# VHH binders against IgGFc-binding protein (FCGBP), part 17

Target 1, 184 residues: IgGFc-binding protein (FCGBP), of Homo sapiens (Human) (q9y6r7r2070to2253)
Amino acid sequence: AECQAWGDPHYVTLDGHRFNFQGTCEYLLSAPCHGPPLGAENFTVTVANEHRGSQAVSYTRSVTLQIYNHSLTLSARWPRKLQVDGVFVTLPFQLDSLLHAHLSGADVVVTTTSGLSLAFDGDSFVRLRVPAAYAGSLCGLCGNYNQDPADDLKAVGGKPAGWQVGGAQGCGECVSKPCPSPCT
Key: E = the ipSAE of ESMFold2; O = the ipSAE of OpenDDE; V2 = 0.75 times the mean of E and O plus 0.25 times the DockQ between their complexes.

## First folded at step 11 (VHH)

Design v3 (from u5 with D31R T58K; framework vhh_3k1k_2; at its last look DockQ between E and O 0.87; V2 from the best seeds 0.00; counts 0 for: pae E 4.5 > 2)
Fold by OpenDDE, look of step 11:
Structure v3 (fold): chain B 184 residues (1-184), chain A 118 residues (1-118)
Amino acid sequence: as target 1 above (184 residues)
Amino acid sequence: QVQLVESGGALVQPGGSLRLSCAASGFTFSRYYMRWYRQAPGKEREWVAMITSSGDYKKYEDSVKGRFTISRDDARNTVYLQMNSLKPEDTAVYYCAKDEWYTGEDYWGQGTQVTVSS
């Protein structure tokens, strides 16, 4: 299944639930809630959002995949670049037999042997593909992946802000008007 | 089976306009991102434009920004590339691609020739 985020953040969960969320903090996009399923690889994907130009719209500034004891970061500050463990690497990039990263159009694409794939266009468009093995076991903005879009945000009481995992002091607050209204 | 058929390519003067079409079949068109590529003589194929399945998000190569517009008609299973203010440098075979971002193996058509020359 595929999870998407773009623009002022529009989200499409793994189960197909669509919602808009105004946040300027760091949020969990997807991870196993209580460890990975048997035989599946553990991972964490987080996004850091920010306002650009005005408070009316926010964008994903960066996306980070943690897997195989490595951190892979893609950022709008460095389009078409990849940081691995805080170090810029040359693309295409191969991490042993575990993952591969390459350029495709505007995107940096990361594919793993675990079946996870991540793409970021260097602007705001994030795509995450997750294997079926994680069905029903996931948390984050991408939902729980149980094939029921109606309960994707249930774990946070329907409030996507509940998936905040970091951010600067004061993040998530609307500093100047106009401010967009999040909807679920 | 996936099939993409590009059309609309022609010889035009600099500053002219063309509209390319790509008719898609063999898959649920409305569920897929689509892209346009081009390949000039002696050059590698390069990405030109992309559009998401919803059509709400578009992205362009820098050299065509402001001149080219990608769009789609899901009812007709067609993706378009409106090309305005054409330049000789835009001369190339243009290809439509079904986006397979997670595999890196897009499907392509036969392409359509665009020639910009005075």
Scores: ipSAE 0.375, ipTM 0.727, lowest interface PAE 1.2, mean pLDDT 92
Fold by ESMFold2, look of step 11:
Structure v3 (fold): chain B 184 residues (1-184), chain A 118 residues (1-118)
Amino acid sequence: as target 1 above (184 residues)
Amino acid sequence: QVQLVESGGALVQPGGSLRLSCAASGFTFSRYYMRWYRQAPGKEREWVAMITSSGDYKKYEDSVKGRFTISRDDARNTVYLQMNSLKPEDTAVYYCAKDEWYTGEDYWGQGTQVTVSS
């Protein structure tokens, strides 16, 4: 299954639910929040979003994958580069037999032996592919992966901002001018 | 068997326009991202443009932004590249590719020659 975030931002969940969300904090994109299925690897994917000129919309600034006790970060601040545990590495990058990262067009693509794959185009387009073994165990902006699009935001009462896991001080505050949902 | 056939390449004057087509068969076209690449004489093949399977998102290499437009027609199993304001630097063989971004495997077409000169 594939989850996408693109543009200002538009989201498509692992279950095909489409929504827009203009938050500027750090959010959980996907994780096995109640523990991974037996034999599946634990992981966490988070996104950090930002305004770019307009306060009415946001964009994905960076995406971070936590897996195998490592942190892999892709960012619009340094396109076509990868940080592993806060340190830039040479692409292509290989972590033993566990994962591989490489350039493909505009993207940095991370692939794992667990079947999880992540790509970021250095601008705003995030893709996450998750193997079927995780069905029913996931949470975050990408939904719960239960093949029912209608309940993907249920755990946060239909409010994507409920998946906030971090961000700069005041990232969720509205300025005095009109704000878009969900900042109201 | 996957098959990609490019067409529409021609000799054109600087400032002119061309529309390239790539007919696809042997796979479920609507499920895959598609890309265009080009290769100029003596240079490595370079990425030009990408379109998602839904068509909702498109990305371009910096040198062609604002001049080239990628599009797709799922009913015809065809991806297009509209090339406007052509420059001599755009002279190359243009290839379309079936993009399997999560595996790193690409399937390539035969290519079509675009030549921009007076």
Scores: ipSAE 0.267, ipTM 0.665, lowest interface PAE 4.5, mean pLDDT 85
ESMFold2 (binder alone), look of step 11: mean pLDDT 84; pTM 0.849

Design v4 (from u5 with E100T E105R; framework vhh_3k1k_2; at its last look DockQ between E and O 0.76; V2 from the best seeds 0.00; counts 0 for: pae E 6.8 > 2)
Fold by ESMFold2, look of step 11:
Structure v4 (fold): chain B 184 residues (1-184), chain A 118 residues (1-118)
Amino acid sequence: as target 1 above (184 residues)
Amino acid sequence: QVQLVESGGALVQPGGSLRLSCAASGFTFSDYYMRWYRQAPGKEREWVAMITSSGDYTKYEDSVKGRFTISRDDARNTVYLQMNSLKPEDTAVYYCAKDTWYTGRDYWGQGTQVTVSS
């Protein structure tokens, strides 16, 4: 299954639910909420969003995959590049037998041995593909992966801002942690 | 067996237009993103355009933005590249590709030659 975020931003969850959300903080895109299924790798994918001229919309500035006790970050501020644990690496990049990162068209693509794949086009388009082993175990903006689009935002009362996990002081909406509004 | 067959390449004058087609078979076309690439003689193959499986999002290499349009027709298992305002720099063999980014395995057609007179 594939979760997408693009444009101003538009989201499509792992279950096909479509919604728009204009927050400018850091949000959980996907993670196993109560630990991964037996035999599956734990991970966290977060996005950091920003305004780009209009205060009415936002765009995905960067996406970070936390897996194997490492942090892999893709960003619009440095397209076609990858930081691993805060350090730029040469593409293609190999982390032992655990994951591989490479360029594909405009995208930087990270693919893991667990079958998890993440791509960012250096602008605003994020793709996350998650293997079937995680079905029913996930949470975040990408939904819970249970083939029911109607309940994907249920854990946050229908409010995508409930998936905030961070953000700069004064970022947009801070419903998961205390954060001031950017327009305060 | 995945099959991708490009067509529509021709010799055109600068400023002209062409529509390339790519007929796909051997996979569920509606499930996959599709891409166009091109390769000029002596150059590396470069990405040109991409379209999502739903068709809701497209992206283009900077040099072709505003001139080229990618589209798809899932009923005909076909992806198109409308090329307008063609320049001599667009001369290349054009390839369509099945986007299998999560496996890293590329599937390519035979290509179709586009030549813009200079």
Scores: ipSAE 0.075, ipTM 0.531, lowest interface PAE 6.8, mean pLDDT 82
Fold by OpenDDE, look of step 11:
Structure v4 (fold): chain B 184 residues (1-184), chain A 118 residues (1-118)
Amino acid sequence: as target 1 above (184 residues)
Amino acid sequence: QVQLVESGGALVQPGGSLRLSCAASGFTFSDYYMRWYRQAPGKEREWVAMITSSGDYTKYEDSVKGRFTISRDDARNTVYLQMNSLKPEDTAVYYCAKDTWYTGRDYWGQGTQVTVSS
C-alpha cells in the first residue's frame, strides 16, 4: 500500500483516508506501533513540517527514514540530495544489499530489501510504500494499515497532531492570523 | 500490456505553442503518477514535468516553468503537455512515462518529435 503527502499538506493514508493537517512540528508518518511483525524489519518514518511564506499553511520540509540502524533524510532545503547518518552521499547510493537510492525525475527514491520505498520530490510530495506484512500493525499519519480508512486516526482521537514526535520550541503555535485549520 | 502513444509533435517557430498528447492503455490510468520526458540529440533523456494520480500536484523542470503545463484527463486515459513560448532548446523527442517509482522504472512510448526552428 502507498501513503502520500503533498502540498499544504494533504495526506492519504495507507488505507485511503484523506485529511489535511497544517502542523508545523515533527510527526510520525509511519512505524510499527509495538515492534515489527515477526520476520519484518523495524522502521520509522518521520516528517518535519514548516510554514512557507505565511502562517496560513505548512509544508513538509523533510522526511527521515530510520531503518537498518541508519538514518536517511531527504529535505526541501537540499533537493535531489540524500543524507545518510548526517552525511551527504552520492546518488545513486547503495547500502550493501539492504537499500538503494537514486534519482527519478524530481524525486529521490529509496528502496529497501524489506519492501519499503520512500520518495520525496524535494518540495512537498512524499510517498511511502509499505509491504502487506505490516497490515494492522502501524501507527502514524499514514494510519494503521488495517484496510479500514475510518479508524486511521483513531489512535490519536482523530487529531493528527497527536503523532508529534518532535519539533522546535513553539512549533504548532499560531501566533498571528490567519492560522491554518486542519480538517478531515 | 502497458502502452503509451505520444502525439502532437511538430515543427514550430520560436515563440510558438504546441500541445502534446499521450494515450495510455493496459493499466488503470487514474491510479498512476505520469511524467513527460524529453531527449535532445546528443543529450541524455531528462524529465520535464510530472503530475500525480489525483492531478492535485504538478512539478516542472526549471527551464520549462511558466511555459509548459502538464494535465490529465482520466476519462480519456490521456496526459497532456501544453508547451508555450517554445525555444530552439526545447527541440527534442518527447516521451510520456508511466511511473513505477518503487521499482525505479518507467514505461515510455515511442516518443514524438518537437522541433523549434526559424
Scores: ipSAE 0.329, ipTM 0.707, lowest interface PAE 1.4, mean pLDDT 91
ESMFold2 (binder alone), look of step 11: mean pLDDT 82; pTM 0.841

Design v5 (from u5 with G104D E105T; framework vhh_3k1k_2; at its last look DockQ between E and O 0.81; V2 from the best seeds 0.00; counts 0 for: pae E 4.5 > 2)
Fold by OpenDDE, look of step 11:
Structure v5 (fold): chain B 184 residues (1-184), chain A 118 residues (1-118)
Amino acid sequence: as target 1 above (184 residues)
Amino acid sequence: QVQLVESGGALVQPGGSLRLSCAASGFTFSDYYMRWYRQAPGKEREWVAMITSSGDYTKYEDSVKGRFTISRDDARNTVYLQMNSLKPEDTAVYYCAKDEWYTDTDYWGQGTQVTVSS
């Protein structure tokens, strides 16, 4: 299944639920809630959102994949670049036989042998594919992946801000009016 | 079998306009992102534009922003590239591609020749 985020920002969960969220902190996009399923790799994907040109809207500034004891960061500050453990690497990039990263159009694409794929276009468009093995076991903005879009944000009471995992002091809320109304 | 057939390429004057079409078959068109690429003589193939499956998001290579527009008609299994304010440097063979971003390969057709010359 595929999860998407783009624009200011719009989200489509793994189960197809659509919502908008204007938070400006760091949020969990997707991860196993209570450890990975048997035989599956643990992973964490987070997004950091920021205001662009207006306090009324936010955009995804960066996305980070934690997997195999490494941190892979893609950022709008560094389009078409990949940072691994805080160090820029040359693309295409290969991490043993486990992970490959390459350029595709505007996107930096990261693919794992386990079937996880992450792409960022260096602007605002994030795509995440997760294997079916994680069905029903995930948390984050991408939902729980249980084939029911109606309960994708249930774990946070329908409030995407509940997935905040970090961010600068004062982040999270729309500061200047008018603010777009969040749709969940 | 995936098949993409580009059409609409022509010889045009600088400043002219052209609309390319790509007819797709052999897969569920509405489920896939689509891209346009181009390859000029002696140069590597470069991406030009992309559109999401829903059409809610598009992206363009910098040199074509404001001039080119990618769109899709799912009822006709067709993706389009409207090219305005054409320049000589836009001369290339243009290819339509099925965007399977999670793989390292794209499918594309035979291409259509676009020539911009006075």
Scores: ipSAE 0.802, ipTM 0.913, lowest interface PAE 0.6, mean pLDDT 93
Fold by ESMFold2, look of step 11:
Structure v5 (fold): chain B 184 residues (1-184), chain A 118 residues (1-118)
Amino acid sequence: as target 1 above (184 residues)
Amino acid sequence: QVQLVESGGALVQPGGSLRLSCAASGFTFSDYYMRWYRQAPGKEREWVAMITSSGDYTKYEDSVKGRFTISRDDARNTVYLQMNSLKPEDTAVYYCAKDEWYTDTDYWGQGTQVTVSS
């Protein structure tokens, strides 16, 4: 199954639910809610979003995958590069037999032995592929992966901001500002 | 079984335009991302453009951004590359490729020659 975030941003969940969300904090994209299924590897994928001129919309600035007790970050601030545990690495990158990262077109693509794949195009387009072993166990903006798109935001009352896991003080305030003026 | 056939390459003068087509068969075209690559004489093949399976998102290599447009017609199993404001450095054999972004590309077309010269 594939979860996507692109543009300003548009989201498509692992269950095919489509929604827009313009928060500028750090958000949970996907993780097992209460630990992974037996025999599956634990992981966390988070995004940090930003405004890029217009205060009415946001864009994905960076994506971080935490897996195998390592942190892998892709960012629009340094396209076509990868940080592992805060340190830039040379692409292609191999972490033992656990994961591989490489360039593909505009993307940095991370593929893991757990079956997860993550790509970021250095601008705003995030893709996450999650294997079927995680079905029914996930939380975040990518939904709960239960084959029912209608309930993907139910755990946060239909409000994607409920998946906030970080961000600077005052993040997200611009999204709530009434028309006609953009946030300042 | 998978077949990708590029067409539309020609000799053009600088500033001219061409539209390349890639006819696809042997797979469910609408399920896949598609890409264009090119290979200039004496150089390695380089990525040019991509389009998602839904067509909602496109991305371009920096030197062609604003001049080239990728599109797809799922009813005809065809991906296109509209090339405007052509420059001599765009001279290359152009290939389309079937893409699942999380695996390596295994299938290529035969290529179509684009030559831009005065």
Scores: ipSAE 0.264, ipTM 0.648, lowest interface PAE 4.5, mean pLDDT 84
ESMFold2 (binder alone), look of step 11: mean pLDDT 83; pTM 0.835

Design v6 (from u5 with K98R T103E; framework vhh_3k1k_2; at its last look DockQ between E and O 0.92; V2 from the best seeds 0.00; counts 0 for: pae E 5.6 > 2)
Fold by ESMFold2, look of step 11:
Structure v6 (fold): chain B 184 residues (1-184), chain A 118 residues (1-118)
Amino acid sequence: as target 1 above (184 residues)
Amino acid sequence: QVQLVESGGALVQPGGSLRLSCAASGFTFSDYYMRWYRQAPGKEREWVAMITSSGDYTKYEDSVKGRFTISRDDARNTVYLQMNSLKPEDTAVYYCARDEWYEGEDYWGQGTQVTVSS
């Protein structure tokens, strides 16, 4: 299954649920809620969002995959580059037999032997592919992966902001002064 | 077997327009992202544009942004590249590709020649 975030932002969950959410904090995109299913690798994918002119919308600034005790980060601040544990690496990149990262068009693509794949286009478009082994075990903006789009935000009462896991103080607030912008 | 057939390449004057087409068969077209690439003489292929399976998101290489538009018609299993304000630097063989971002390499067509000269 594939989860997507693009534009200002539009989300499509692993179950096909579509919603928009303009928070500017750091959010959980996907992770096993209570550890991975038997035989599956644990992981966490988070996004950090930002305004880019309009205060009414946000965009994905960066995405971070934590897996195999490593942190892999893709960012709009340095398109077509990858940081592994905070250090830029040369693409294509190979981490033993565990994962591979390469350029594809505008994207940096990370693929893992666990079946996870992550792509970011250096602007705002995130794609996450998760294998079926994780079905029913996931939390985050990408939903719970139970093939029912209607319940993907149930754990946070229908409010995507409930998946906040970080961000600067006051993130997600609508600032009205000294130069107010519309909040929507 | 996946097949991609590009068409619409021609000789045009600078500033002119062309629309390229790529007819797809052998797979469920609506499930896949599609891309255009080009290859100028003596150069490696370079990516030009991408469109998602839903058509909701498109992305362009910087040199063509604002001049080229990728689109798709899922009823006809066809992806298009509308090329406006053509420059001599756009001269290349243009290739359609099926996006295989989470698996192996892209599947490619035979290409169509675009030549921009006076």
Scores: ipSAE 0.196, ipTM 0.608, lowest interface PAE 5.6, mean pLDDT 83
Fold by OpenDDE, look of step 11:
Parts: C-alpha cells; structure tokens; sequence
Structure v6 (fold): chain B 184 residues (1-184), chain A 118 residues (1-118)
C-alpha cells in the first residue's frame, strides 16, 4: 500500500483516507505502534512541516526514515540530496544489502530489503510504500493500514496533530493571520 | 503488455507551441503516475514533468516551469504535455513514461521528435 503527502499538506493514508492537515511541527508519518510484526523490520518515518511564503500555505520540509539503526533524511532545503546519519552521501547510495537510494526524476528514492520504499521530490511530495506484513499494526498520519479508511485517525481522536513527535517551540501556532484550518 | 505511444512532435518556430500526447495501454492507466522525459542529441535523458495518478499534483523541471503543462485524461488513457514559448534548447526526443518509483526503471515509449528552429 502507498501513503502520500503533498502541498498544503494533503494526505492520503495507506487505506485511502484523504485529509488535509496544516500542522507545522514534526509528525509521525508511519511506524509500528507497538513494535514490528513478527519477522518484520522496525521503522519510523517522520515529517517536518513548515509554512512557506505565508501562514496560509504549509509544506513538508523534510522526511526522515529511521531503519536498520540509521537515519535517512530528505529535505526541501537540499533537493536531490540524501543525508545518512547526519552526513550527505553520494547518490546512488548503497547501505550494504539493506537499502538503496537513487535519483528518479525529481525524487530521491529509498528502497529497503524490508519492502519499504520512500520518495521525496525535494519540494513537498512524499510517497511511502509499506509491505502488507504491517497490516493493522501501524500508527501515524498514514493510518493503521487495516483496510478501513474510516478509522485511520481514530487513535488520535480524529486529530492529526496528535501524531506530533517534535518541532520547535511554538510550532503549529498561527504566527500571522490568516491561518487556514485543517479539515478532514 | 504495457505500451506507451507518443505523438505530436513537430518542427516549430521559437516562441511556438506544441502539445504532445501519449496513449497508454496494457495496464490500468488511472492507477499510475506519469512522467515526461526528453533527450537532446549528445545529452543524457532528462526529466521534464510528472503528474500523480489522481492529477492532484504536478511537478516540473526548472527550465520548463511556466511554459510546459502536464495533464492527463484517464477516460482516454492519455497523458499530455502542453509546451508553450518553445526555445531551441527544447529540441529533443520526448518520451512518455509510466512512473515505477518503487520498482525500478520507468516504462518508456518510443519517443516523439520536437525540433525548435527558426
């Protein structure tokens, strides 16, 4: 299944639920809620969102994949670049037999042997593919992956802001008006 | 089998316009992201534009922003590239591609020649 995020920001969960969320903090995009399923690899994907140009428009500034005890970061501040454990690497990049990263069009694509794939176009468009083995076990903005789009945000009471995992002090607040409201 | 057939390439004057079409078959067109690429003589193939399966998001290479527009018609299994304000440096063979971002290399058509010259 595939989860997407783009623009200001629009989300499509793994189960196909669509919603808009105007948060400007760091949020959990996807991870196992209580550890990975048996035989599956643990992972965490987070996004950091920010306003651009005005308070009415926000974008995903960066996306980070944590897997295999490594941190892989893609950022709109460094389009077409990949940072591994805080260090820029040359693309294409190979981490042993565990994952591969390369350029495809505008995207940096990371593909893991665990079946996860992550892409970021260096602007706002995030794509995440997750293996079926994680069905029903995931948390985050991408939903729980149980084939029911209606309950994708149930764990946070229908409020995507509940998936905040970080961010600067004051993030998520309306600094200058007008500020748009999130909608589902 | 997956098939992509580009058309619409022509010789045009600088400042002119051209619309390329790509007819897709052999797969569920509406499920896939689509891309346009181009390759000039003696140069590497370069990415030009992308459109999501839903059409809700598009992206362009910097040199074509504001001039080129990618769109899709799922009812006709076709993706388009509207090219305005064409420049000599836009001369290339243009390729339509099915986006295979998670599986490897894109599927390509045979290409269509675009020549911009006075």
Amino acid sequence: as target 1 above (184 residues)
Amino acid sequence: QVQLVESGGALVQPGGSLRLSCAASGFTFSDYYMRWYRQAPGKEREWVAMITSSGDYTKYEDSVKGRFTISRDDARNTVYLQMNSLKPEDTAVYYCARDEWYEGEDYWGQGTQVTVSS
Scores: ipSAE 0.870, ipTM 0.938, lowest interface PAE 0.5, mean pLDDT 94
ESMFold2 (binder alone), look of step 11: mean pLDDT 84; pTM 0.847

## First folded at step 12 (VHH; framework vhh_3k1k_2)

Design w1 (from u5 with K59Y; at its last look DockQ between E and O 0.01; V2 from the best seeds 0.00; counts 0 for: pae E 15.1 > 2, placed apart)
Fold by OpenDDE, look of step 12:
Structure w1 (fold): chain B 184 residues (1-184), chain A 118 residues (1-118)
Amino acid sequence: as target 1 above (184 residues)
Amino acid sequence: QVQLVESGGALVQPGGSLRLSCAASGFTFSDYYMRWYRQAPGKEREWVAMITSSGDYTYYEDSVKGRFTISRDDARNTVYLQMNSLKPEDTAVYYCAKDEWYTGEDYWGQGTQVTVSS
């Protein structure tokens, strides 16, 4: 299944649930909730969102895949580039037999032997493909991957902000009314 | 029943260090992400740090990065927060939290007071 985030930001979960979220912190996009299924690799994917031109909206600034004790970061601040453990690498990039990264149009695409695929266009469009082996075991903005889109945000009480995993002090959503309306 | 008991809070001078502990019981500790929160007087509770169930990954609020370290000992059902280079703005009640991935309700302890003052 594939999870998507784009624009300011629109999300489509692995189960197909659609929602908008204008938080400006760092959030868990996807990870096993209680450890990975047997035989599956552990991982986390996080996104860092920021304001662009307006306090009313946010955009994904960067996306980070943590896997195999490595951190892979893609960012709108360096389109078409990849940082591994904080160091820029040459594309295409190969990490042993574990994963590779390459350019595809505007996208940097990272694929792992575990079956994960992460793509970022260097602007705001994030795509995360997750193997079926993780069905029912995931948390984050991408949902729980149990084929029920209605409960994808249940783990955070319907509030995506609950998936915060970092950010500057005071980051978050507009909580004081009147809040500016986000863009469609 | 789920119980979380924070300890280790104290009065320290700026630049000092402190290690908080959170003893957990009433659930399979090793299966859950754990978090630290803090709440200063007159302010809302804020997220500080998180550690995954496996302990493989840790996350921090920007203001504490490089100074605070979250860790866990599953054999002791305990999560820790090592706080170095403490600042007055770190003064708060610190809470340990169990993430609930299915119900959406976090569980907190009673908290432990950390005061940083010269």
Scores: ipSAE 0.126, ipTM 0.582, lowest interface PAE 2.7, mean pLDDT 90
Fold by ESMFold2, look of step 12:
Structure w1 (fold): chain B 184 residues (1-184), chain A 118 residues (1-118)
Amino acid sequence: as target 1 above (184 residues)
Amino acid sequence: QVQLVESGGALVQPGGSLRLSCAASGFTFSDYYMRWYRQAPGKEREWVAMITSSGDYTYYEDSVKGRFTISRDDARNTVYLQMNSLKPEDTAVYYCAKDEWYTGEDYWGQGTQVTVSS
């Protein structure tokens, strides 16, 4: 199944639920929040979003995959590059037999032996593919992966901001009807 | 198939008011942000206003702030643009738009002509 975040931003979950969310903090995109299924690798994918002119919309600035006790970050601040544990690496990159990262057009693509695939176009388009083995075990903006799009945001009461996992003090989607500028 | 149908465009005098409507179908309307754009003769299309999927937040391009109001009615799958204090520079074809879930491009309606002239 594939989860996407694109544009300003639009989200499509692993179950096909579509929603928009304009927060500018760091959010959980997907993880096995109660542990992975037996034999499946644990992982965490987070996104950090930013405004790029209009205060009405945000864009994915960076995406970070934590897997195999490593942290891999893709960012619009440095397109076509990859940081592993905070250090830039040369692409193509191979981490033992565990994962491979390469360029495909504008995308940096990370593919793991567990079947996860993460791509970022260096601008705003994130794609995350997750193997079927994780069905029913996931949480985050990408939903719970139970083939029912109606319940994908239920754990946070329908509010995507409930998946915030980081960000600067005062970050977040503007909650008042006249939105102050800047949103802090 | 996504369908957006704008209506309500007309010829109006400067200082007048006009209300545009956009009927939407082919998608789960309540899950999506809706936008209005306009394109004046000989110019590129420009963003005008946006409303969040919840309807709790609205945003406007600077030249229309305080004059235009975007709203939505999820029961009718319809987004509206109330335009007050119209000026000749507001003359354009107005389009409602739905977020495109790939690449960030919006889906567009056919547009409705607004002309502000004496």
Scores: ipSAE 0.000, ipTM 0.125, lowest interface PAE 15.1, mean pLDDT 78
ESMFold2 (binder alone), look of step 12: mean pLDDT 82; pTM 0.840

